# VH-VL binders against q9umr5, part 496

Target 1, 268 residues: q9umr5
Amino acid sequence: SYKPVIVVHGLFDSSYSFRHLLEYINETHPGTVVTVLDLFDGRESLRPLWEQVQGFREAVVPIMAKAPQGVHLICYSQGGLVCRALLSVMDDHNVDSFISLSSPQMGQYGDTDYLKWLFPTSMRSNLYRICYSPWGQEFSICNYWHDPHHDDLYLNASSFLALINGERDHPNATVWRKNFLRVGHLVLIGGPDDGVITPWQSSFFGFYDANETVLEMEEQLVYLRDSFGLKTLLARGAIVRCPMAGISHTAWHSNRTLYETCIEPWLS
Short names: E, the ipSAE of ESMFold2; O, the ipSAE of OpenDDE; V2, 0.75 times the mean of E and O plus 0.25 times the DockQ between their complexes.

## First folded at step 24 (VH-VL)

Design yk11 (framework fv_nofazinlimab; at its last look DockQ between E and O 0.88; V2 from the best seeds 0.86)
Fold by ESMFold2, look of step 24:
Structure yk11 (fold): chain C 268 residues (1-268), chain A 123 residues (1-123), chain B 112 residues (1-112)
Amino acid sequence: as target 1 above (268 residues)
Amino acid sequence: QVQLVQSGAEVKKPGSSVKVSCKASGGTFSDYAISWVRQAPGQGLEYLGEIIPMFHTRNYNKKFKGRVTITADKSTSTAYMELSSLRSEDTAVYYCARTKYDILEGFSDFDYWGQGTMVTVSS
Amino acid sequence: DVVMTQSPLSLPVTLGQPASISCRSSQSLVWSHGNTFLNWFQQRPGQSPRRLIYKVSNRDSGVPDRFSGSGSGTDFTLKISRVEAEDVGVYYCMQGTHEPMTFGQGTKLEIK
């Protein structure tokens, strides 16, 4: 039989969005227990990410306990950051495949339709004034806002991303790295036609430098210092990169070719 | 001038389904969420769920999760609510309403409502 | 679900006199710093609901200034300083802070 699969949704999302993904899994891996976590749905997905991590942790504990051989995580968009934090804070997780489905793993810095929809009077160049405040950090989208032109504010104000990336000193950094390194595989999925994740290479731990030049994962300071385990995982052969062009942000979980190529092989 | 115009009244048998439309005009359809609210005769208001056309997402009140389907057609600026496995208790006026999710200014819920669609479920 | 409790459920008022409607929530309606998504709606006989007040105290466009909202946390009030004949109808409070959105039972305002 196959390991259970736990699905974590993104911003303004709910379990309904994953119905096609569930069908694909049922067809290729019959008998797999798949749980799409029905927490922080709709507007509650704007709650602070640490609040979401706490709630999702409580939900995954019994699933993992009943599956001693391990589980898989499929985590979409904002949900991929929730899942990465789960892997860091859980001393006892048994995740084999962590499948990160177009998630802003190094953060977000883009004037996308999503940003304009939530902040209609703001642009990416001035959003730091809102997001890098205690008030702004109470919203999930600001928890991973990453302005490459205000690094000092990001490092000081980020209550989530700078911490889980090990970009700011904190007492749990060593333990979180140890916990994260227990994952079997990190499967990174995304592509240039996503249209929301900006830069799209954030889904592969790439991001802008101060000149808005995209640096790959291996060029990032957090990788070079191995602050939360990326260099160790890559050296171990545990990082899988599966880029795919032609897929918009809302279609990652409903594209059969994407599923067959990037997801199916990892649902042992 | 913002306007939400709904389809006409429906009479249905138990066990069947109904689909109510809500056409938006006087604004940009993709800037808003469209929500559905019902009111049984002589009763209060009950939220069913919403669709966000921009994100292609739907969120349903768990009480209706298995029976309600909300969709949208951006080309016609129209949202739809379908309720299946109808029961006599589903007899109600069904309203659409809109929400703006502005983070800085705060959520603006149900600033405009449709005229309502009476759905009668009788044998 | 967050329970919204209105008081009174029936409110007979003499024309020109003030009216006050209480709404209490089972949980705090504070979303974040400075945001509380408590709304008031009016439903006149035979009509769709109409929003009067959003975010506790903000009047919608075209709502007379005799309507005011106040409150915080879990306790909220809608006041009409001078009731007029067109104010007859049912008034609902609604919270948008927690999923699912929920309404109070309604308060039927009638002229004595």
Scores: ipSAE 0.775, ipTM 0.875, lowest interface PAE 0.9, mean pLDDT 92
Fold by OpenDDE, look of step 24:
Structure yk11 (fold): chain C 268 residues (1-268), chain A 123 residues (1-123), chain B 112 residues (1-112)
Amino acid sequence: as target 1 above (268 residues)
Amino acid sequence: QVQLVQSGAEVKKPGSSVKVSCKASGGTFSDYAISWVRQAPGQGLEYLGEIIPMFHTRNYNKKFKGRVTITADKSTSTAYMELSSLRSEDTAVYYCARTKYDILEGFSDFDYWGQGTMVTVSS
Amino acid sequence: DVVMTQSPLSLPVTLGQPASISCRSSQSLVWSHGNTFLNWFQQRPGQSPRRLIYKVSNRDSGVPDRFSGSGSGTDFTLKISRVEAEDVGVYYCMQGTHEPMTFGQGTKLEIK
């Protein structure tokens, strides 16, 4: 039988967004038990990511316990960060494939319509004043705001991304790395036409340097230092990169070709 | 001036579906979320769900167990609410309402309402 | 779901006299960032609801200053300093802190 699939949604999202994905899985892997976690739906997705991690942990623990052979995670957009953190704090997870579906894994520094929608009176160049305040860090979107021009503020004020990345020293860094490395495969999905994840390479742990030049995963300090296990995972052949063009952010979970190419192979 | 104009009254049989429209004007449609709220005769208000056209995301009150479908057409600045498997208990005035999301200012829930659409479900 | 409990459900008032409506939530409406999304709506007979107050104590544009909102955590109050004939209708509190949004039962304000 197929391993159970757990799905985690993104910002302002809910289980409804995954109706097509469920159809694809059911068609190609009949009998698969798919659970879309309807937690922190809608505006609740703005709550701090650590709060979300705790909630999702409570939900997935029973599912994992009933699936001793392992489970697969499909985590979309903001959900991909939640899942990465989840796998970092859980010392007993049994995740075979962690599928990160267009997630800002290395953070967000976009000036997109999405940003303007959420911050109608602000520009990305000024968001550091908000997001790196104690008040700002009470919002999920600020928990993975990564301003390349204010690295000091990011490293010191980011209460989520900087920690799960091991960019700031903390007492759990070694344990989190160990836990995350329990994953069988890390499947990274994203593409240049996303329009929301900025830069789109963030979905592959690429990101801006201080000059806003995009560097690849292998050029990142977190990789070079193996701070949370990316270098180790790559060395063992556990990282899969699946870029795809022509897909907008809101379509990653509803594209058949994307599913067949990037998701389905890892649902064994 | 901001206006939400809804479609006309509906009379439906049990088991059928109804689709109500809500056209927004006087603002930028994509800058807001559209919610649906209903009110049975002589009763209070009940939240059905919300759509954010910009994000193409939807959130439903789970009480309705998948019977509610909310959609939006940005080209016409129109939101839709479809309720399936209608029951007599679904007889109510259905309202659309607008919500503004602003991280700094907070959430401005239901600052404008449609005029309401009466849906009658009877045999 | 968060239960919103209003009291009283019926509120007969003499013209020119003050009125007060209580709204209690089954859990705190305060976000971790400190905002509280408690709203008050007025629904006149035969009309759509109209928002009067947002975020506990902020009046919408065009709302007379005789209306005021207050409260914190789980206890909230709408006050009308001097009731006028046009104030007849049903008043609802509504929370937007927790999904799904939920309303109070409504308080019917009538003139004695």
Scores: ipSAE 0.926, ipTM 0.957, lowest interface PAE 0.6, mean pLDDT 96
ESMFold2 (binder alone), look of step 24: mean pLDDT 88; pTM 0.911

Design yk12 (framework fv_nofazinlimab; at its last look DockQ between E and O 0.84; V2 from the best seeds 0.84)
Fold by OpenDDE, look of step 24:
Structure yk12 (fold): chain C 268 residues (1-268), chain A 123 residues (1-123), chain B 112 residues (1-112)
Amino acid sequence: as target 1 above (268 residues)
Amino acid sequence: QVQLVQSGAEVKKPGSSVKVSCKASGGTFSDYAISWVRQAPGQGLEYLGEVIPMFHTRNYNKKFKGRVTITADKSTSTAYMELSSLRSEDTAVYYCARTKYDILEGFSDFDYWGQGTMVTVSS
Amino acid sequence: DVVMTQSPLSLPVTLGQPASISCRSSQSLVWSKGNTFLNWFQQRPGQSPRRLIYKVSNRDSGVPDRFSGSGSGTDFTLKISRVEAEDVGVYYCMQGTHEPFTFGQGTKLEIK
């Protein structure tokens, strides 16, 4: 039998966005129990990510308990960060494949239509004034805002991304790293035509330096310091990178070719 | 001026489906979310769900899970609400309404409404 | 779901006199440490609902200043300083803080 699949949605999303994914899984892996978690749907997805992590933890614990052989996680967009944090705080998770589907794993610094939609009167260059305030950190989108021009503010004010990355010292860093390293495989999916995740390499733990030059995962301090286990996972051969062009952000979960190429191989 | 214009009245049999449209004008369609609310005769208002065209996301009141489908067409600035497996209890006026999301200023819920669409379900 | 409870459900008022409608939520409508998404709508006979107040106390454009909203947490009030004939209709409070969004039962304002 196939291992259960747990799906976590993205910003302003719900389970209905994954109807095609469910069809693909059912067709190719019949009998798979797929649970799309309808938590923090819609507007609620703007709540602080730690609050979301707690809620999703409560939902996945019983599922994992019923699946001693292990489970797979498919986490889309913002959900990918929720899942990474989830795996960091859970010392008893049994996740075989963690599939990060177009997630801003290294943060977001976009000036996209999405940003303009959420912040109609702000530019990305000024968003640090909002996001790195105590008020701003009450919104999920600010919890992974990563301004490369204000690294000091990011490191000190980011209440979520900087912590799960181990970029700011905290008493749980060692334990979180240990927990995250329990994952069997980390499957990173994204692409240059995403249009939302900025830079798109964030889905692969790449990100801007102070000059807005995109550096790869292996050039990041979090990797070099192995602050949350990326270097260790890579050494194990546990990291899979699956870039794909021609896919917009809202289509990652509904593309058959993407599913067959990047998702399906890890659902066995 | 902002306007939401809905499709005309519908008469349906139990078990059938109805699809109501809501065309927006006077603003940028993609900058807003469209919600649907219904009102049974002589009763209060009930929230059905929301579509966000920009994000291509849809959220539903779980009460209607499996029966309501909300969609949007950005090219025509039109939102749709389809309700399947109709029952007599679904007889109501169905409204679309607009919501503006702004993290900084806060959310502006239901600032404009459509004129309503009467849906009658009878055998 | 958050339950919105309005009081009274029927409100007969003499022209020129003030009116007050209460709305209570089953849980706090405060969004984290920020805004409170409580709205008031007016529905005149045979018409669509019209938003009067948003975020507890903000009047929409074109809404007379005789309408005012107040409250916090779980208790909210809509006040009309002097009722006019055109104010006849049903008034609804609505919360937008928690999914799914929910409305009060409505308060029917009539002229005595």
Scores: ipSAE 0.866, ipTM 0.933, lowest interface PAE 0.7, mean pLDDT 96
Fold by ESMFold2, look of step 24:
Structure yk12 (fold): chain C 268 residues (1-268), chain A 123 residues (1-123), chain B 112 residues (1-112)
Amino acid sequence: as target 1 above (268 residues)
Amino acid sequence: QVQLVQSGAEVKKPGSSVKVSCKASGGTFSDYAISWVRQAPGQGLEYLGEVIPMFHTRNYNKKFKGRVTITADKSTSTAYMELSSLRSEDTAVYYCARTKYDILEGFSDFDYWGQGTMVTVSS
Amino acid sequence: DVVMTQSPLSLPVTLGQPASISCRSSQSLVWSKGNTFLNWFQQRPGQSPRRLIYKVSNRDSGVPDRFSGSGSGTDFTLKISRVEAEDVGVYYCMQGTHEPFTFGQGTKLEIK
């Protein structure tokens, strides 16, 4: 009947955060096997994202093997970056829908309460000094910190985001693009009232230029050069954009209307 | 002046549940994670889990997953720990403690502790 | 879970003499390439635990300078250069690098 669903959580999350989403799936698609990956919970969500990708890869292999017709991914916040990396590094993934639930796909550059919680003595304007160092790259939030005013430092120092975006040369770029392009649909979810993802359009592959003007996905160099397959996916009609206002960052997985509008149609 | 004040001692029957409170004062409640640690009589310390009010998240030691619920109420600056399906081996002093997640300075684990709450499970 | 093993479990010491407590972890406590989240706590009789040392060797404010921590990887040590009467109690190491956080069994320090 329904393809299995694999859920990948965000920063400081654990499987408990998705109990309402699980309820919605059970009500609308009874019998769906849903696995919320119980890895890198809590503090361990701050571990380097490549470490997290390795662990989640090991966990998804047996699930995908049991479902040869395919699986769906629902990936929340930081988890959406983990999932995009999975799609690139797994030669044999069988993901149909990749559902990116308010994820900072083009990175983060925000002076939010969340930033102050983790970096009480820093501001977004000076965090590049910490994040674009080997020490800072030991922490996941620095792996997708994207300072539009220090582009050379970002491109040189980012151990994760610049690589999965194909913004820095690496030997796996062609293989990663090929693997990513095997996904059936890329479903992008987010909205202006999120309050954490900054700019919120990062969830749709939008981001700041040097003047902090948000450029949409189609204006980004990574799209125009098709560095990891966004232009190809859009041309196939495989990218779905589902923005929704009025939802704060912690409420995306517990809003029934959002589930029914943006998620349910893709859980075939 | 940071202070964590816990609710009073409890005596419970096996199979029941207990809910212990931890009221924080002297700081900003949402700046910290609140953790729970227990100590059986004459024994060592055991971590149960934490709640992070800022992120609205909870994380439990998997040993207690399914029996422990840790919550927070920002409006009263109070954290709660509920342990269900109590057994005699759950007899312990239950402490709350706080953590500051300052990435640059390093995590400040359990820098302040509550006074402890004795929970006795007897038939 | 990371197992934290302390030795000795009981440590009788003469006043004014040094004391040393070992803590070994079942796996490395290095976060990735640098940080090591190993802590030491003191629990005096009838009291809540009190943190003494964080990140292996950093002494908390108000902790006497006779307490020091050292070690790396999987092997750590708490030293008291001159034991005072007020130092009686149980000492615990704790790791915060891997979830769930785990404590050693405790070392009971007592005056001979």
Scores: ipSAE 0.816, ipTM 0.899, lowest interface PAE 0.9, mean pLDDT 93
ESMFold2 (binder alone), look of step 24: mean pLDDT 89; pTM 0.927

Design yk13 (framework fv_nofazinlimab; at its last look DockQ between E and O 0.81; V2 from the best seeds 0.82)
Fold by OpenDDE, look of step 24:
Structure yk13 (fold): chain C 268 residues (1-268), chain A 123 residues (1-123), chain B 112 residues (1-112)
Amino acid sequence: as target 1 above (268 residues)
Amino acid sequence: QVQLVQSGAEVKKPGSSVKVSCKASGGTFSNYAISWVRQAPGQGLEYLGEVIPMFHTRNYNKKFKGRVTITADKSTSTAYMELSSLRSEDTAVYYCARTKYDILEGFSDFDYWGQGTMVTVSS
Amino acid sequence: DVVMTQSPLSLPVTLGQPASISCRSSQSLVWSHGNTWLNWFQQRPGQSPRRLIYKVSNRDSGVPDRFSGSGSGTDFTLKISRVEAEDVGVYYCMQGTHEPYTFGQGTKLEIK
């Protein structure tokens, strides 16, 4: 039998967005038990990510317990960060494949319509004033705001991304790394036509330097220092990178070709 | 001026479906969310769900999960609410309403409403 | 779901006299960042609901200053300092803090 699949949604999202994905899984892997977690739907997805991590943890623990052979995670957009954190704090998870579906794994520094929708009166260049305040950090989107021009503020004020990345020292860094490394495979999915994740390479742990030049995963300090286990995972062949062009952010979970190419191979 | 104009009254048989439209004008459609609320005769207000055109996301009241479908067409600035498997209890006036999301200023919930659409379900 | 409980459900008032409506939520409506998503709506006979107050105490444009909202946590109040004939209708509180959004039962304001 196929391992259960747990799906975690993104910002302002709900289980409904994954109806096509469910159809694809059912068609290609009949009998697969797929659970789309309907937690923190809609505006509730703006709650602090650590709060979300706790809620999702409570939901996945029973599912994992009933699946001793392991489970697969499909985590979309903001959900990918939630899942990474989840796997970092859980010392007993049994995740075989962690599929990060167009997630800002290395953070967000976009100035897209998406951002303007949430911050109608602000530019990305001045969001650091908001996001790196104690007030701002009470919003999920600020928890992974990564301003390359204000690295000191990011490192000191980011209450989520900087911690799960091990970029700021904390007492749980070693344990979180150990926990995260329990994952069988890390499948990173994203693409240049996403339009929301900025830069799109963030889905592959790439990101801007201080000059807004995009550096790849292997050039990142978190990789070089192996702060949360990326270098180790890559060395043991556990990281899969699946870039795909021609897919907008809101279509990653509803594209058949993407599913067959990047998701399906890891659901067996 | 902002206006939400809904489609006309509907009379439906039990088990059928109804689709109500809500056309927005006077603002940028994609900058807002459209919610649907219903009110049975002589009763209070009940939230059905929300569509966010910009994000292509939909959120439903779980009470109606499986029966309600909310969609939006950005090209026509029109939101839709479809309710299937209609029952007599679904007889109500259905309203669309607008919500604006702003992290800094806060959420502006239901600042404008449609005129309502009466849906009657009878055998 | 969060239950919104209004009191009273019927509110007969003499013209020119003040009115007060209470709304209590079954759990706190405050987010961690401090915002509270509590709204008040007015529905006149035969009309669509109209928002009067948002975020507990903010009046919408065009709403007379005789309307005021207050409260925190789980207890909220709508006050009308001097009731006028045009104020006849049903008033609803609504929370937008927790999914799904929920309304109070409504308070029917009538003139004695």
Scores: ipSAE 0.899, ipTM 0.942, lowest interface PAE 0.6, mean pLDDT 96
Fold by ESMFold2, look of step 24:
Structure yk13 (fold): chain C 268 residues (1-268), chain A 123 residues (1-123), chain B 112 residues (1-112)
Amino acid sequence: as target 1 above (268 residues)
Amino acid sequence: QVQLVQSGAEVKKPGSSVKVSCKASGGTFSNYAISWVRQAPGQGLEYLGEVIPMFHTRNYNKKFKGRVTITADKSTSTAYMELSSLRSEDTAVYYCARTKYDILEGFSDFDYWGQGTMVTVSS
Amino acid sequence: DVVMTQSPLSLPVTLGQPASISCRSSQSLVWSHGNTWLNWFQQRPGQSPRRLIYKVSNRDSGVPDRFSGSGSGTDFTLKISRVEAEDVGVYYCMQGTHEPYTFGQGTKLEIK
């Protein structure tokens, strides 16, 4: 009798990408109801993240209603940011395990091939001009762009990440923190060979300081101020860190060892 | 110069499958999405799906999800479309086309097209 | 699926006269707060389609300035200010805002 599992995909992704993960769950936990949400597929994954959160919220409500004992979330890459926002905006979600699969939880600041694919004439050092504009904020990748060298612009212009992190004052901060803290476990998965999430420690709520030195989660201001509940959650023993080397960004949901080590134990 | 060169015409029996290739040149293959569109004789255009080599992702028109497979081989700069369980209604010219996802300039949909591949399904 | 409806489906035009093709979608093509992925393609006899206009009103390189696109929301127009002999063919609108991408039925432009 395993809890239902809801899967939220990443950038330029669709439900097809999780076929191997579904197979692993079926083999190890037969009878588990797994729903891979078929929303904002492909190109639509570039829609503003708040629009995606709204659509995913509508899709998860009936699934959660049919499972009053709780559900699990597996949220990949950009999808992990969608899921964290879901946990904040849903007043009475029943999520036990939130499994964040190589998600840029503290943002992205990297000159990867993925950046060059979307911004072929730009470099990470000048993307703040595009992303921290009203036009740029209409695209999901800019909603979590986090330039450590332009913090004032980030704090002023970010329509998504600065809000869900509680880095900017807003009227919902207390309610969002309360809602997020209803989660049973936060499972953080990522690794140094990801190749896309930059710094890769963003998947563990680490991020660059102004010198591009990575500060760990416990050194981040959002943790120290407990702005959305990370310090409280860690104190409860509810944060699980599962780093794994040797896995590229596109392989997290198709690696059986990663599944067995980092995901399966939390699919109660 | 950008070119998309497709494989030659195919004649197939109902119930079989066909695989059409689309070789890209004159640009960096991994910088684009490759889409497939078909045109039945005397009719308009119909989108089948796309592959994005950089993200290793595929997205299909749900009308064809169970029958269409779209793949890419980065080493040969070639995309493929395979359509299974063929019917006479699948007789059409099949085109590949590319898209550039440039955030600054905006999406550049189907800026170049292949020459087309006629697929005829007859008993 | 978003239905794209073109009118007219057949458009005979005298050389040198203007032409106008309408394209209407069954739902808004606005991406978010301003971006609209509406395209126009020309298919000359015996050829593959060629893109003319992207993002509602942006003319592709090498497309004559007599072609223009306009519209918003659900209602879009392709205009040719002075039709020339080389303009004969079928014109399609296409939306890329919602998956699956969909095309209009086509408008056959021919010289009277």
Scores: ipSAE 0.748, ipTM 0.862, lowest interface PAE 1.0, mean pLDDT 92
ESMFold2 (binder alone), look of step 24: mean pLDDT 88; pTM 0.913

